# Designs tried in a protein design chat: VHH binders against A-type ATP synthase subunit C (atpC). Part 3

Target 1, 342 residues: A-type ATP synthase subunit C (atpC), of Archaeoglobus fulgidus (o29103)
Amino acid sequence: MITMIYKGNRAAWAYIVARTKVMKSRLLKPEDFRKLLNMEFDEIVRYIGETEYKKEIDELGYKFTGPRLLDHALYANLARTYRKLIEVSFGASKFLIMKYLEKWDVWNIINIIRGKMANVQPEVVDDILVPAGERDMDFWKTLLVKDIEEIVKSFEGTPYYEPLSKIGSEDMSKIEDGLYKVYYRELLKLNPSDFAMKLFLDFIKMEIDIRNVKTLLRLKAEDATPDEIMECTIPGGYELTEEELRKLAAMPIDEMIKALEGYWFWNDVQIEGKEVAAVEIEFDKVWIKTISKRASNYPLSILPVLQYIVLKKVEVDNLRVLGWGKYYGLPSEEIERQMVIL

## First folded at step 4 (VHH)

Design Z01 (from z04 with S104R; framework vhh_7zox_3)
Fold by ESMFold2-Fast, scan of step 4:
Structure Z01 (fold): chain B 342 residues (1-342), chain A 123 residues (1-123)
Amino acid sequence: as target 1 above (342 residues)
Amino acid sequence: DVQLVESGGGLVQPGGSLRLSCVASGFTFSSYHMGWVRQAPGKGLEWVSDISTGGRTGYADSVKGRFAISRDNAKNTLYLQMNRLKPEDTAVYYCARSTYYQSRGYFLPHDYAGQGTQVTVSS
């Protein structure tokens, strides 16, 4: 709903929403994905090369081929698109967009460190970096030439230092989860000073819930202990708070599923007869539907902007699944089951 | 240098079993998602299975319920237990590594593969 928005604030939100509506109109439609599912790998690359990804495919074709070309082009385009969104934003909208997109600083940290640990050449990592968060590309390029100890030192004085300081003493997957926990924890410190900020924070908490229910179901299916589940889940969800997660993690899987039926994200999920990976995709679909409904209800807010940001990432993920699935000769039906298409 | 060395392939009868192993070196094995891909004679690469650093597994529909992927981080070794083998499973099997982070993902792209091990299922 509309809150106490001054005329100037209303105009500012209308502007950024209008810009994101134009960008959203350039996203691939369900019909495009149906066409792509009927193509072989080489046809898909050519088709995508005639879309918003043309610039990146053309520029990166000299050093990459096959599905690697798609991956690098998709992330390079994602970076350019998100940077453009930040560039055209201002005031409160710019602040919130930049705060949300700080998630990509975590992506960059993880990929640089993993690249170092795997002895991957810096040039290969450079193209998948998404400088859409707080730090610019010059910062990230500086890290590409440092060793792991120097990279960790570069984050001293930031909240990311604590999980990064555990490199060498904890599994990298735990460090990666720790970095995402820091990201969400810092976002949840924002003051819900008005209804617009509350909409942003509710969105973040709901995103955490979707992340947590997928983690909970996957780890329970793998007979993980309650402590292991709590290490992988994120506190501060909309309904899956730390306290609720501890309670659910202690339950046998059948009792847990029955308890989950009462949560907001369960109402529209289709779970019967599906394996864990398919169930996770159903929750991604629930999230996209929820974002769409809420953005429609609050059209002069941050929600349509966040909707675009999420849909752009979903498109990149779908195209990666499509590209690799086709390259590996998977049937179209199997590939489609791994995609989030509404 | 990064190396993935596959073993355990061979000739088996339909309905038989094989356990493939892949020994990794030159990187921190426990920190990477690993998988198996295969190439049948005259065909392209086909994804078989992936396992995350946390043990989350995925399987191609063609092998679900018959194959089991696992890892032993202490030994830097990836395994593929293949049960109820079919002639259609005849292929060179490649151990593969992914450096891309996909904490919640659909499919992991692989950036390095070993030299492979031949599996032949014949009557």
Scores: ipSAE 0.253, ipTM 0.660, lowest interface PAE 4.5, mean pLDDT 85

Design Z02 (from z04 with Q102E L108S; framework vhh_7zox_3)
Fold by ESMFold2-Fast, scan of step 4:
Structure Z02 (fold): chain B 342 residues (1-342), chain A 123 residues (1-123)
Amino acid sequence: as target 1 above (342 residues)
Amino acid sequence: DVQLVESGGGLVQPGGSLRLSCVASGFTFSSYHMGWVRQAPGKGLEWVSDISTGGRTGYADSVKGRFAISRDNAKNTLYLQMNRLKPEDTAVYYCARSTYYESSGYFSPHDYAGQGTQVTVSS
């Protein structure tokens, strides 16, 4: 019998970082994705069925087939994996992990509402819910039996109520943006009380910058107005503050791109000859590289944990792109352009 | 009851044009990303094009610059304007509704498709 007693901040961070490194070692490597890119759809499903996703593929096979089975299995595994990470964490690490993973409460709200709009059975929606935020699965199950008006009322008194109250008067995409804006706004209210909190908040601000530069480039390419751009961007970025975004949104696209060259995320970006969607993926790659470098610089901190959380989500996204792309007969080169592989 | 009804297919010579239409019912059309997928004789499904609720479009490399997807939310109708048609474009074209959950990449997964409309490009 061994009793572990926490005696200081470094010991607590060492433990969770060690557990996270074990989980990270189970992630698919770039070599695995290159192998999968040479497979046809049925071979990919068989390959993934022999990995950490086996349990979910086996359990959900009675409800789904084809690429839809893969989607539901990937999200169910993501939920199980994130819950395991929370279960092995404690103290300050558990608090920060749970705060970051509250992003999945937004995912759950959006998918329950869209599920109602699509008239899908509640049981089908249950399989893609990720109860990794502040609310448990029992809470989400109560929403699955409510209508949209009742669901909106369930968030009265929370900061999510304002964007949800606009359902029916605004497009769903605008409501979804509003919900994510609330998530980031609430995170940025956290007190930078110690070094761990400062690292966490800098990470969040940098994540906002990546989201904002992608939004700015996409909407500018679509000739959106400065006001439309500002409505879709998130204030509180690391360098793309509200003031900086207003200045950039008012510029012609060529002038804006020149101004963006001065920001931290531009140093190693490859944009020449790429479509907007491909440029967005290049910024995702810049973000992954930045997270990896910063996690290496602060190895006994929240950063290696956040690195794992992000990489696990990227793996799920890559496998979805791969599965659907192969199912739709897209060439491997075209599929690869939509994947974040380093 | 979700329903997608395609029309506008037919026989056309190489270099010609066709405009496909898809009338949607049984769901809130304006709240969904919509797309077109096709199946050539003896082949699997191939993604052709998607359009978001906000009008953002995506195209397969094989049709880029020749096809244009559009939507009319007031009429619950999706369109595919097909120009400079090639024999390789011969397929059954299906109107498709994207999955109710969030999509990834520049193409959207689809959870419902119509009955299809035949497009034959031959001399």
Scores: ipSAE 0.385, ipTM 0.734, lowest interface PAE 3.7, mean pLDDT 86

Design Z05 (from z04 with S31D P109E; framework vhh_7zox_3)
Fold by ESMFold2-Fast, scan of step 4:
Structure Z05 (fold): chain B 342 residues (1-342), chain A 123 residues (1-123)
Amino acid sequence: as target 1 above (342 residues)
Amino acid sequence: DVQLVESGGGLVQPGGSLRLSCVASGFTFSDYHMGWVRQAPGKGLEWVSDISTGGRTGYADSVKGRFAISRDNAKNTLYLQMNRLKPEDTAVYYCARSTYYQSSGYFLEHDYAGQGTQVTVSS
């Protein structure tokens, strides 16, 4: 019985992992990024226009030019790609993929509200929305035609209502932080009753640790108070729990760095002589390497799927950095320092 | 209606200084990262500097140590103090507003720019 169930579960994970490997094979390689770094902006757009981004670049070229065309095409492709991943998934894999990608519901809420505040046309906002969570594009399109008060009321009865109710009384950056805190808090309520769930939750807690160490280092460099640091960090990390963060936030930066050497994410990190932005990139690289190692250890699990989701987002971020950097004439070496290339 | 109105450009001698101003209207200025970009005659756009909502600044290597970006949220005004000007700084300077969506890049992405102000550095 158990053997039959195991064989069935193994086959189901093999399927989604196989589909994910095909999608991962279409990602740009480090060698592709090195070629792109030697191109001028117009050449980059032509190059990307002959990749998996062709459809979006062709469709959006009449609305946008320059690096804004690239941004909108990249997010539109990200939405299509994530939707495809959800559509080919089923059972436990679909549930976990959708829970993780609910992060993009937060992205959509933030950008619709910011678009309203900026008096941006709904059609422009539509192109950067990523309907990859529990809510589909029809839901998001109904919000695009509402005012801010109506948008906030649309989330009554959801955990996102509490931070959204503070629009007008708190800075938008605090509301955005509150929305991401809600996302992680809700994920951490999931019961680790089986192995797949435990792997998923450990992944989420480790992601929180990477976010928290970057926040901690950035704010300490800016002489932020311990209370300000705690307001910007997320509870429930793998090792950077609320208690550990309070202890670290109270330390002088030199003592804090020495204390951090004992944490899982510090292994092989070199921060000496680097500015904060470069240190943040080092932790992004640590995260990608950690995901890769864990996915290799559990190759018939959710981890290779989450690895693909993360790598696809990293590719979008790299291409945005490359596009804007080249458009504004930055040296290739300066652009490369801001990219996460392994 | 979103507007960015630049001023403070003009003719200046090499080694001289100019202060550019940009008055913003039609949006909540304090909610946006702001920047300066420039275009020299016959060349493409070049990023100069950005300032975040929290006051954190970034500069292109070509202007580091010579230019200082600042903002006054009470006046909805962005500034660029340009010192030790060089002939190579001759360009039209544009005030720019960051994209309404979140930035994840090295510098802030811009979705709106003003009309520009001409800066000419010559003897």
Scores: ipSAE 0.394, ipTM 0.731, lowest interface PAE 3.6, mean pLDDT 86

